# VHH binders against FERM domain-containing protein 4A (FRMD4A), part 9

Target 1, 303 residues: FERM domain-containing protein 4A (FRMD4A), of Homo sapiens (Human) (q9p2q2r20to322)
Amino acid sequence: RRCQVHLLDDRKLELLVQPKLLAKELLDLVASHFNLKEKEYFGIAFTDETGHLNWLQLDRRVLEHDFPKKSGPVVLYFCVRFYIESISYLKDNATIELFFLNAKSCIYKELIDVDSEVVFELASYILQEAKGDFSSNEVVRSDLKKLPALPTQALKEHPSLAYCEDRVIEHYKKLNGQTRGQAIVNYMSIVESLPTYGVHYYAVKDKQGIPWWLGLSYKGIFQYDYHDKVKPRKIFQWRQLENLYFREKKFSVEVHDPRRASVTRRTFGHSGIAVHTWYACPALIKSIWAMAISQHQFYLDRK
Key: E = the ipSAE of ESMFold2; O = the ipSAE of OpenDDE; V2 = 0.75 times the mean of E and O plus 0.25 times the DockQ between their complexes.

## First folded at step 1 (VHH)

Design e04 (framework vhh_etentamig_d1; at its last look DockQ between E and O 0.02; V2 from the best seeds 0.00; counts 0 for: pae E 18.7 > 2, grease 25.6 > 24.2, placed apart)
Fold by OpenDDE, look of step 2:
Structure e04 (fold): chain B 303 residues (1-303), chain A 125 residues (1-125)
Amino acid sequence: as target 1 above (303 residues)
Amino acid sequence: EVQLLESGGGLVQPGGSLRLSCAASGFTFSSYAMSWVRQAPGKGPEWVSGISGSGGSTYYADSVKGRFTISRDNSKNTLYLQMNSLRAEDTAVYYCAKDEGYYDFWSGYEAFDIRGQGTLVTVSS
């Protein structure tokens, strides 16, 4: 089956995927295009009919995934799957660059909540990285039109494009002398401080039918109000979790309740464990569960 | 009805080999991860090995790593455990287990919801 893999540097790989090809093998192939050594942070994903990003399971065949029924090639995305607290922990420049490109893309696509002024500052770093030192207002304005630096929402919140550009220019002038590497590091420093960065969000409902966001991250599982992805209502750190399980339309987490007596780990519904359950379509629930397991494993591997 | 039927157990000398099989029915076999668990006399159940639905990923307990190999044939709905270099401490009833969306954070592996009747493996001189 024909697949098109969108890379973080805006390249597209056209592939004929064979039935036996594992997602892991596909990831390896894609990673080779970047000479990427630290592949463990990355994954391949597709967007389903609802717009939800689904990660390929590495231990499954690529074509075993439920791709949207569309004419043409399957569109896949190479992205950061497992985020890290700081890029300073990364070992290779190639990995750092990809994290940067990923962040840039996420912000531009409005997957990360960012205040407009911060967007302008970030845009200045994008310019510094791509073009070097400030040259002129006219050049900057021209370059901003060509770079994915200003998300639409940020533009809409202000009186004019010119205003936005001026704000970017103001920040950009301050960056004079910064190397490309410095610009990337500084950009990521800001992005890594954003509360929505590094969180995989899933729309779910509770038993009462109230909508929530579940966020999976390197920190754990967080529950958010449906209208506020920034401030979590509930936080379940990985170390607090006892069990994860799903059944059909239900995803459940078991958390140790210190108020309750300790029970053996061999059975569900233990005394001393609090169970939290969320609901969604079976496909989404399975995705949540799979991501949670993989994220937890990632957590353990780094511990 | 979900059914798991283990076979291949028996008496073997230390250092010997056995191959266990588990025939699965009543569910889409390839959609589920499978595990082998064992229970020795007087001891609790011990997870031995696991394999993903596609067979692309395999996992082993430290106690059997390098000696045991888990595999599956989805076309035959069968799970296998090749056991080499068997030791006295490997003596147990071995169960095939169906993993259904359960993950235990303590073990770091999927938990099973259904298991077969088991097959006895005795390692003795």
Scores: ipSAE 0.045, ipTM 0.391, lowest interface PAE 2.2, mean pLDDT 89
Fold by ESMFold2-Fast, scan of step 1:
Structure e04 (fold): chain B 303 residues (1-303), chain A 125 residues (1-125)
Amino acid sequence: as target 1 above (303 residues)
Amino acid sequence: EVQLLESGGGLVQPGGSLRLSCAASGFTFSSYAMSWVRQAPGKGPEWVSGISGSGGSTYYADSVKGRFTISRDNSKNTLYLQMNSLRAEDTAVYYCAKDEGYYDFWSGYEAFDIRGQGTLVTVSS
């Protein structure tokens, strides 16, 4: 079967995938195009029938995943799946480069919630990395039309494109003399500080039918108000969790919470286990389950 | 109430074939991935094969790859396991399992929900 893998650097890898090819082998093939050794941070994603992002299971065959029944090649995306606190913990320049390309893509596609003022500063680092020092206003305006630096949301929040371009130029002028590597480090420092960076969001409902966002990352599980992905209402760090379970349309966590310790006359000093449950369609529940386990395993591997 | 009823087991010679069936009820069958899990005498349960809700994706343990084929008929709420080239080591009680997960943070293991009585497969001469 024909598959097209999008490779963060605007390249697309066209492949005829054989039925026995494992997802791990496909990841190895893609990684070879970047001389990438630190593969543990990356995955291969696809969009399901409902438009939600899913990930290939590395120990399974590529073609044994539930791809949309659309004409044409299967579209796959090579991208960061497991985020860390800082690129300063990464060993290789190839890994750092890919985290930078991934971050640029996420910001441009509006997958990360970010203030437009921050977007303008980030765009200046994109220009410094791609083009070097500021030369003229005209060159910047031309380059911004060719580079994926300004997401549509930035334009909606401000009076004109010219205003946005002028803000980028102001930031860009301050960067004279920075190397490509310094621009990447400074860009990533800002992006890594954003509250939504590295969080995988899933739309869920509680038992009362109230909508929430459930966030999954290397730090744990987070519950967000449906209209605020930035500030979590509940935080479940991995070290606080006893177990996870799911059934068709529900996903549950069991948390050892001393504040909810049940005081009983027969078991004085016994700490109760608090259970929190969220609901979604079966396909989404399976995606949440797979991601939660993968994030916890990643957390353990780095602990 | 979830009900899973396995059938099709029996005594078969090495190199022979058997087709197992699992009749499911009490849940929306097409919405769940299903698995076959076996337990040999004196051993713990071993996952054998899995299939996605749509039937579009199938997975196999290395011990059965190329010999076993998992399939489903969502119109009949039935899961199947076609077993070819059977070996003495395939002797076990085979269970149909709904993909209902439990993950223990201390051990790091997933567990399948085994609801049926199972069907005994004996491979001997």
Scores: ipSAE 0.233, ipTM 0.644, lowest interface PAE 3.2, mean pLDDT 84
Fold by ESMFold2, look of step 2:
Structure e04 (fold): chain B 303 residues (1-303), chain A 125 residues (1-125)
Amino acid sequence: as target 1 above (303 residues)
Amino acid sequence: EVQLLESGGGLVQPGGSLRLSCAASGFTFSSYAMSWVRQAPGKGPEWVSGISGSGGSTYYADSVKGRFTISRDNSKNTLYLQMNSLRAEDTAVYYCAKDEGYYDFWSGYEAFDIRGQGTLVTVSS
């Protein structure tokens, strides 16, 4: 079956995937194109029929996944699956550069919502990384057309492209003398401070049918009001986690329910566990559970 | 808005009994575990008892086990606490609490959610 693996540097890997190929073997092949050793942060994803991102399960065959029913090649994405709070924890420059490319791609494609003033500053670091010090307004305007620096939403929020370019130039002029590596670090430090960074969001409902966002990340499991992906209503930290399970349309988290120090909490159910449950279609529930199990294991491995 | 209205407190002699009620509104009562929490004068809050949303599981602090019985009537949105063999140390304001099973991001750690004014139970000879 024909597959296109979209890489983080705008390349596409064209493959004829045989039915027995495991997802791990595909990941290894893609990682080799970057000389990537720290593969544990990355995965291969696809967009399902509803537009939601799904991850290939590394111990399963690639073609056993439920890809959209359409003609043409299966479109796959090599990207960061497991985020960390800072690139300073990464051991290899190849890994750092892939995290930088991943962040640029997420912001440019509007997968992470970012205020336009922050976008202009980030674009200045993209210029510094790619082109070095500011030379002239005309060169910058030309370079911005060639770089994935200004997402469409940021441009639409202002009356002209020229206004946006001028804001970027203002930031860029201040960066004189920064090395490529310093620009990457400064870019990533801003992105890593964004509340939405590293969160995998899922549209779910509670038992009453009320919609929520469920966020899964290295920081834990977060429940957000449907109108506010930034400020969580509930937080379930990985250290509180007793169990994760699913059944049909139901995903459940079992956590310690700590009480104030002066109040003794008695066990609900079996072991003093509070149970929190969300609902979605079975396919999405399986994806949420798989991500949650993987994120929890990633946390345990780093503990 | 969630409302919890406690009632049924009063003055009782040691060894006596009282039945507390908590009328709940503003949420789907049967979907949530509920607790009783008490606060004696000059002391911090103490969790007393809890019950699952269905009512199938009940739990008690050691200080009240065997004397108190928690129950609920989901058709009436009402939580109950039957208190028998009352002792002077049971004197407190009793609150019902909705168990949302969560860590409130804005306030940090929260052990329970008290909404009502409570109902005073005084055990005195």
Scores: ipSAE 0.000, ipTM 0.106, lowest interface PAE 18.7, mean pLDDT 82
ESMFold2 (binder alone), look of step 2: mean pLDDT 79; pTM 0.800

Design e05 (framework vhh_7uia_1)
Fold by ESMFold2-Fast, scan of step 1:
Structure e05 (fold): chain B 303 residues (1-303), chain A 125 residues (1-125)
Amino acid sequence: as target 1 above (303 residues)
Amino acid sequence: QLQLVETGGGLVKPGGSLRLSCVVSGFTFSSYAMAWVRQAPGKELEWVSSISGSGGSTYYEDSVKGRFTISTDNAKNTLYLQMSSLKPEDTAVYYCARDLEYYDSSGYWEAFDIWGQGTQVTVSS
């Protein structure tokens, strides 16, 4: 079966995938194109019929996943699945560069929400990394048309494209003399500080049918108000979790009671364990379960 | 706009019963856990009982277990605390509070973001 694997550098691999090929073997093949040794941070994703992002299970055959039934090749995406607190913990330049490319893609595709003024500063680092020092306003305006640096929402929030370009130019002029590596590090330090960075969001409901976002990351499991992905209502750090459970339409976590805020809190139930449950369609619950188990294992492997 | 109004407090003899009510307005009642918190004269705030936003799970301080029952009526946006076998030690101002269920291991931060004015319960012969 024909498959196209979209790479983080905008290249794509055209492959004829045999029925026996395992997802882990495909990941190895893609990693070899980048001379990537630290492949544990990466996965291969695809979009289902409803546009939801899903991930290949490494121990399963590539073609045993539920791809959209549209004509043409299967479209797959190589990207970061397992985020970390800082790129300073990464050992290889190839890994750092792929994290940078992944971050740029996430900002541009509006998968990470960011203030437009911060976007303009980030765009200046993209220019410094790609083109070096500022030379002229005309060159910057030309380069910004070719580079995916400014997301659509940032452009809509301001009076004109020229205004946005001028803000980027002001930031860019301040970066004179920075190396490519320094620009990458400075870009990543800003992106890593954003509250939504590294969080995989899933639309869920509670027992009453009220919608929430469930976030999964290297830090744990987070519950967010449906209209606020930034400030979590509940934080379940991995060290606080006793058990995870799932059934056809529900996902549950068991946690130790956290220490007090301003008022003494009682332990929930006789065992001192509180249970929290969320509901979604079976396909989404399976995705949540797979991500939660993978993120928890990633956490354990690093500590 | 966000308001919690407690009623039902009063004077009761030891061994007596009393029911507190808290009428909620300005937010989706079933989206939040709710709590009863009390403060006796010259003492710190003491958590008494909580009920989950789904209404399915209830929790109690050891000193009130078996004597107090927390419940909700979502149609009336009302939280209740049924108190029985009251003791002089239960004398306090009782507050209804909205609980964000913020499970943060780093904190001494307020978990309860909206409080009522309180209702006085006095247990005395």
Scores: ipSAE 0.000, ipTM 0.229, lowest interface PAE 15.8, mean pLDDT 83

Design e06 (framework vhh_ozoralizumab_d1)
Fold by ESMFold2-Fast, scan of step 1:
Structure e06 (fold): chain B 303 residues (1-303), chain A 125 residues (1-125)
Amino acid sequence: as target 1 above (303 residues)
Amino acid sequence: EVQLVESGGGLVQPGGSLRLSCAASGFTFSSYWMYWVRQAPGKGLEWVSEINSGGGSTKYPDSVKGRFTISRDNAKNTLYLQMNSLRPEDTAVYYCARETDYDILTGYYEDFDYRGQGTLVTVSS
């Protein structure tokens, strides 16, 4: 079956996928195009029939996933799945390049909520990385039409496109002399500091029907107020989780609840375990579970 | 009415084997993913196994992988859990559960997922 894998550098890999091909073999093939050794941070994603982002399970066949029943090739996306505190922990320049390309895509597609002034500063680093030093206002305005640097939301929040361009130009002028690598490092330092960076968000409800965001990351599971993705209301670190469980409509975590455990009675550990449950459609619950299991395994592999 | 009835639990010695069954009725069994979950005394629910509608795909946590095998007989509307090399830590009430349709709510707590009443497994000398 025809599959189209969108790569982070804007290239598309056209493939005729055989029924027996495993997702891990497809990931290996894509990684080879970048001479990527540190492939453990990456995955291959697709959008399901309900519009939610899903990830290929590496031990399963590519064509055994629930793709939308649309004509044409199966559309797949190679991107970062497992985030870390800083790119300074990455060993290879190829990995750093791909984290940068992934971050640019996430900012542009509004998958990371960012203040507009920060967006303008980030856009200046994109220009420095792609074009080098500032030359003229006209060249910058031309380049910003060709580069995916300014997300639609940032443009809507300000009086004019010219205002946004002028703010980018002010930041860009300050970067004269920075190398391509330095621009990448500075860009990533800003993006990594954003509260929503590296968090996979899922819209869920609790048992009372109240909407929440459930965030999954290398740090654990976070519950957010539906109107505030920045400040978590509940934090479940991986080390606190006893078990993960899902059914068709619900995802549950079992956590050690220190409030219920007596200081003198913690010798057996079964007392003080609390169950937290969230509800969503079956397709979304399966996505949440797969991500939670994968993030927990990523945590264990680095512990 | 959707019903799941577990059976096969009992007292078994460490290292022994036990086979659990779950009789499903009131729905098209062959169209639903099925699960085994357990609850040990004083602990919360622990996922034990899952199986897809056709029976060709199964998953297990590391705690039971290699010892437990989930299977199904769609012609008989029955789910099975073969438990080998049982340990005292496997002592729990075992429940079968099915995936649920969007517009169904059957009660408080975990019951809306059409979980059965459970069958007790005790691993002790």
Scores: ipSAE 0.000, ipTM 0.092, lowest interface PAE 22.9, mean pLDDT 82

Design e07 (framework vhh_lunsekimig_d3)
Fold by ESMFold2-Fast, scan of step 1:
Structure e07 (fold): chain B 303 residues (1-303), chain A 123 residues (1-123)
Amino acid sequence: as target 1 above (303 residues)
Amino acid sequence: EVQLVESGGGVVQPGGSLRLSCAASGFTFSSYALYWYRQAAGIERELIASITSGGSTNYVDSVKGRFTISRDNSENTMYLQMNSLRAEDTGLYYCAREGPDFLEWLSDYFDYWGQGTLVTVSS
């Protein structure tokens, strides 16, 4: 079966995948392309029939996943799946560069919510990393047309493209003398501080049919108002979870009840446990479950 | 050191024929599947034909019946016989080698590609 794996550096691998190939083996092949040792942060994603992002399960065969019934190659994406507090925890330059490329892609594709002024500052670091020191306004305007630095939404929020370019130029002029590595580190320090960084969002409903965002990350499970992905309404840290389960159209978590957290363990089943449930179509619930289990395991592995 | 060298490209009129060759060295030729890819200007590389170590062949629909892939294990050479050429067959033709046991094709990631041979079909 033909597969195309889109890489973070804008290249793609065309592969003929045999039925026995495990997802872990495909990840190893892609990781070797970058001389990547710290592959535990990365995954291979695909879009299902409903348009939702799914991830290959490493211990399963690649072709045993529910790909859309479509002619042509299976489209796969190599990207960061498991985020961390800071790239300062990463050991290799290859890992740091891939986190940088992933972050740039997420910002450009509007997968991370960012104030436009912060976008202009981030774009200046992209220029410093790619081109070095500022030389002229005209060179910057030319480079910004070729680099995926300014997302469409940021451009639409301001009077003109020239205004946006001028703001980027102001930030870029301040970076004179920064090395490629310094630009990457400074870019990442900003991106890592963003509230939506590292959160996988899923559109769900509660038992009353009210829409919510459910966010899954290395920190835990978050519930957001449907119109505000930045400020969570509820936070469930991994250490607070007693149990996770799902059924056809629902995903549930059991957490320690905050009101009863100080009660000493004495009577099993009668104190301290609250259940929270969210609803979605079966395919999305399976995706939420897989991500929740994977994020929780990632959390445990880093303890 | 794996090396693949393409040859046989040229300029022909529509309806003409060409035979491309891919000379291989640095590996046990008879043990690997081999592929022909084509790339037109500004377009991504497209797999057009394959031949397994056992001699089984496969083609994309656009060339099926017009192109024939073959191999000569004694000469470490793979061929692509191209008949009834069309303007849309114009492009740079590359050969490539099979990868690990569970994968049959390799892309630009691996250094098993040749440098290519140019085929131009014009009147």
Scores: ipSAE 0.000, ipTM 0.091, lowest interface PAE 22.8, mean pLDDT 82

Design e08 (framework vhh_etentamig_d1)
Fold by ESMFold2-Fast, scan of step 1:
Structure e08 (fold): chain B 303 residues (1-303), chain A 124 residues (1-124)
Amino acid sequence: as target 1 above (303 residues)
Amino acid sequence: EVQLLESGGGLVQPGGSLRLSCAASGFTFDDYAMSWVRQAPGKGPEWVSGISGSGGSTYYADSVKGRFTISRDNSKNTLYLQMNSLRAEDTAVYYCAKDSPYEWELLDEYFDYRGQGTLVTVSS
């Protein structure tokens, strides 16, 4: 079957995937193109029939996944799946560069919530990394038309494109003399500090049908108000987790709650375990489950 | 000080109907979703039904769907549960709960916000 793997460096790999090929073998093939040793942070994603992002299960065959029933090649995306607190924990320059390319893509596609003023500063580091030192206002305006540095929402929030360009120029002028590597480190330092960085968001509902965002990350499971992905309303750290389970339309976590253990009268046979449940369509619940167990295993492997 | 007072429970035969009421005070009633939670003898609490603050959205446990109807009157700060086609397994103390976005999934956390409850007994 014809597959097209989109790489983080704008390249595409055109492949004829055989029925027996395992997803881990495809990941190894992609990683070899970057001389990438630290593969554990990356995955291969695809969009399912409902438009939700899914990830290949490494121990399964590539073609055993539920791809959209469309003509043409299967579209796959090589990207970061498992985030960490800081790129300073990464050992290889190849890994650092791929985290940078992934972060740029996430900011541009508006997958990470960021204030427009911060976007202008981030755009200046993109220019410093790609082009070196500031030379002229005209060159910057030309480059910003070619580089995916300014997301649409940031442009809409301000009086004109010229205003946005001028803000980027102000930041860019301050960066004179920074190396490509320094620009990457400074860019990542800002992006890593953003509250939504490294969180996989899923639109879910509670038992009342109230919409929430369920966030899955290396830090744990987070529940957010549907209109505020920045400050979590509930935090479930991995160390508090006793169990995870799912049913057709439900995803549940069992967390250790020492406070509840003291009040057995309220729940007969309650052993200090609290259960939290979220609802979504079956396909989305399966995606949430797969991500949750993978993030938890990643947490355990790093501990 | 949040206060919830349930009423309307009693003894009914299988297949019968009851209407429960909950009078709420101490908070802005229409800003909060409300729930009905029941506890059968010797068992833990079970969420039964919920309603949004405006009353525009209603939700039901699979065990009661099609038989129970939740509603509210925001002008009277009152929550209702219309129970039809009652079964022996519906026998429980019924509590209303202030449904908070931060706490609704921890049924144990609602125990302090439930009133005394109202007993529903379904028997021949």
Scores: ipSAE 0.000, ipTM 0.096, lowest interface PAE 21.8, mean pLDDT 82

Design e09 (framework vhh_7uia_1)
Fold by ESMFold2-Fast, scan of step 1:
Structure e09 (fold): chain B 303 residues (1-303), chain A 125 residues (1-125)
Amino acid sequence: as target 1 above (303 residues)
Amino acid sequence: QLQLVETGGGLVKPGGSLRLSCVVSGFTFSDYAMAWVRQAPGKELEWVSSISGSGGSTYYEDSVKGRFTISTDNAKNTLYLQMSSLKPEDTAVYYCARGEDYVWGSYDEYYMDVWGQGTQVTVSS
């Protein structure tokens, strides 16, 4: 079957996928195009019939996944699945470059919440990486039309495109003499500090039907107010989680206190065990389960 | 409407065994951690054992490890505590309790919010 893999550098890889091809073999093929050794941070994603983002299971055949029933090629996306504290821990320059390309895409597609002033600073590093030192206002204006550097929301928050361009130019002038690699490192340092960076968000409901965001990352599981993805209301670190389980429409976690438990009454005591449950459609629950297990395994592998 | 009913207590000699049962109604049993808590005459409440909603994880107070086994039967909405090698120090009223929610930023402030009426266990020669 015909498949189209969207790569992080905007190239598309057209493939005729045979029924026996494993997802890990497809990942290896894509990784070879970047001379990428540190493949453990990456995955291949697709949008399912319900519009939710899913990931290929590496030990399964590519064509055994529930793709939307449409004529035409299966659309797949090569991107970062497992995020890390800092790119300073990455050993391969190819890995660092792909994290940079992934971050740029996430910022541009508004998948990461970022203040517009920070966006303008980030755009200056994109220009420094792509074009080198500032030369003229006219060249910057032209380049910003060609590069996916300014997300639509940032442009809407200000009085004009010229205003946004002028702010980018102010930041860009300060970067004179930075190498391509220095621009990437500086860009990533800012993006890594953003609270929503590296978190996979899922829309869920609690038992009372109240909407929440459930966030999954290398740090654990986070519950967010539906209107605030920045400040988690509940934090479940991986080391505190005893078990994860799911049913058709629910996902549950057991949080255990690593300390010795004592009495279990509100006025004088505690328990070492608590269960938290969230609800969603079956397809979304399966996606949450798969991501949670994968993120927990990634945590264990780095421990 | 929420009810926890304990049974199985009684008089037993040191070294003996008892099985406590707690029948639960009025809530989804598998959504909550369950615990056994005891209170000896003139003493504070002491946590004994807890079990996860799935039944997959169990925790025990150091003094009962190897002697007590906590388990659930989700189909019967029943929590059990199998007690063996009983000691006089195990004499107490045993309560079944339901686990409550975790509070963000604080692992010191979680609690049991629904309690049974208790069942008396007396270990005496």
Scores: ipSAE 0.000, ipTM 0.140, lowest interface PAE 17.7, mean pLDDT 82

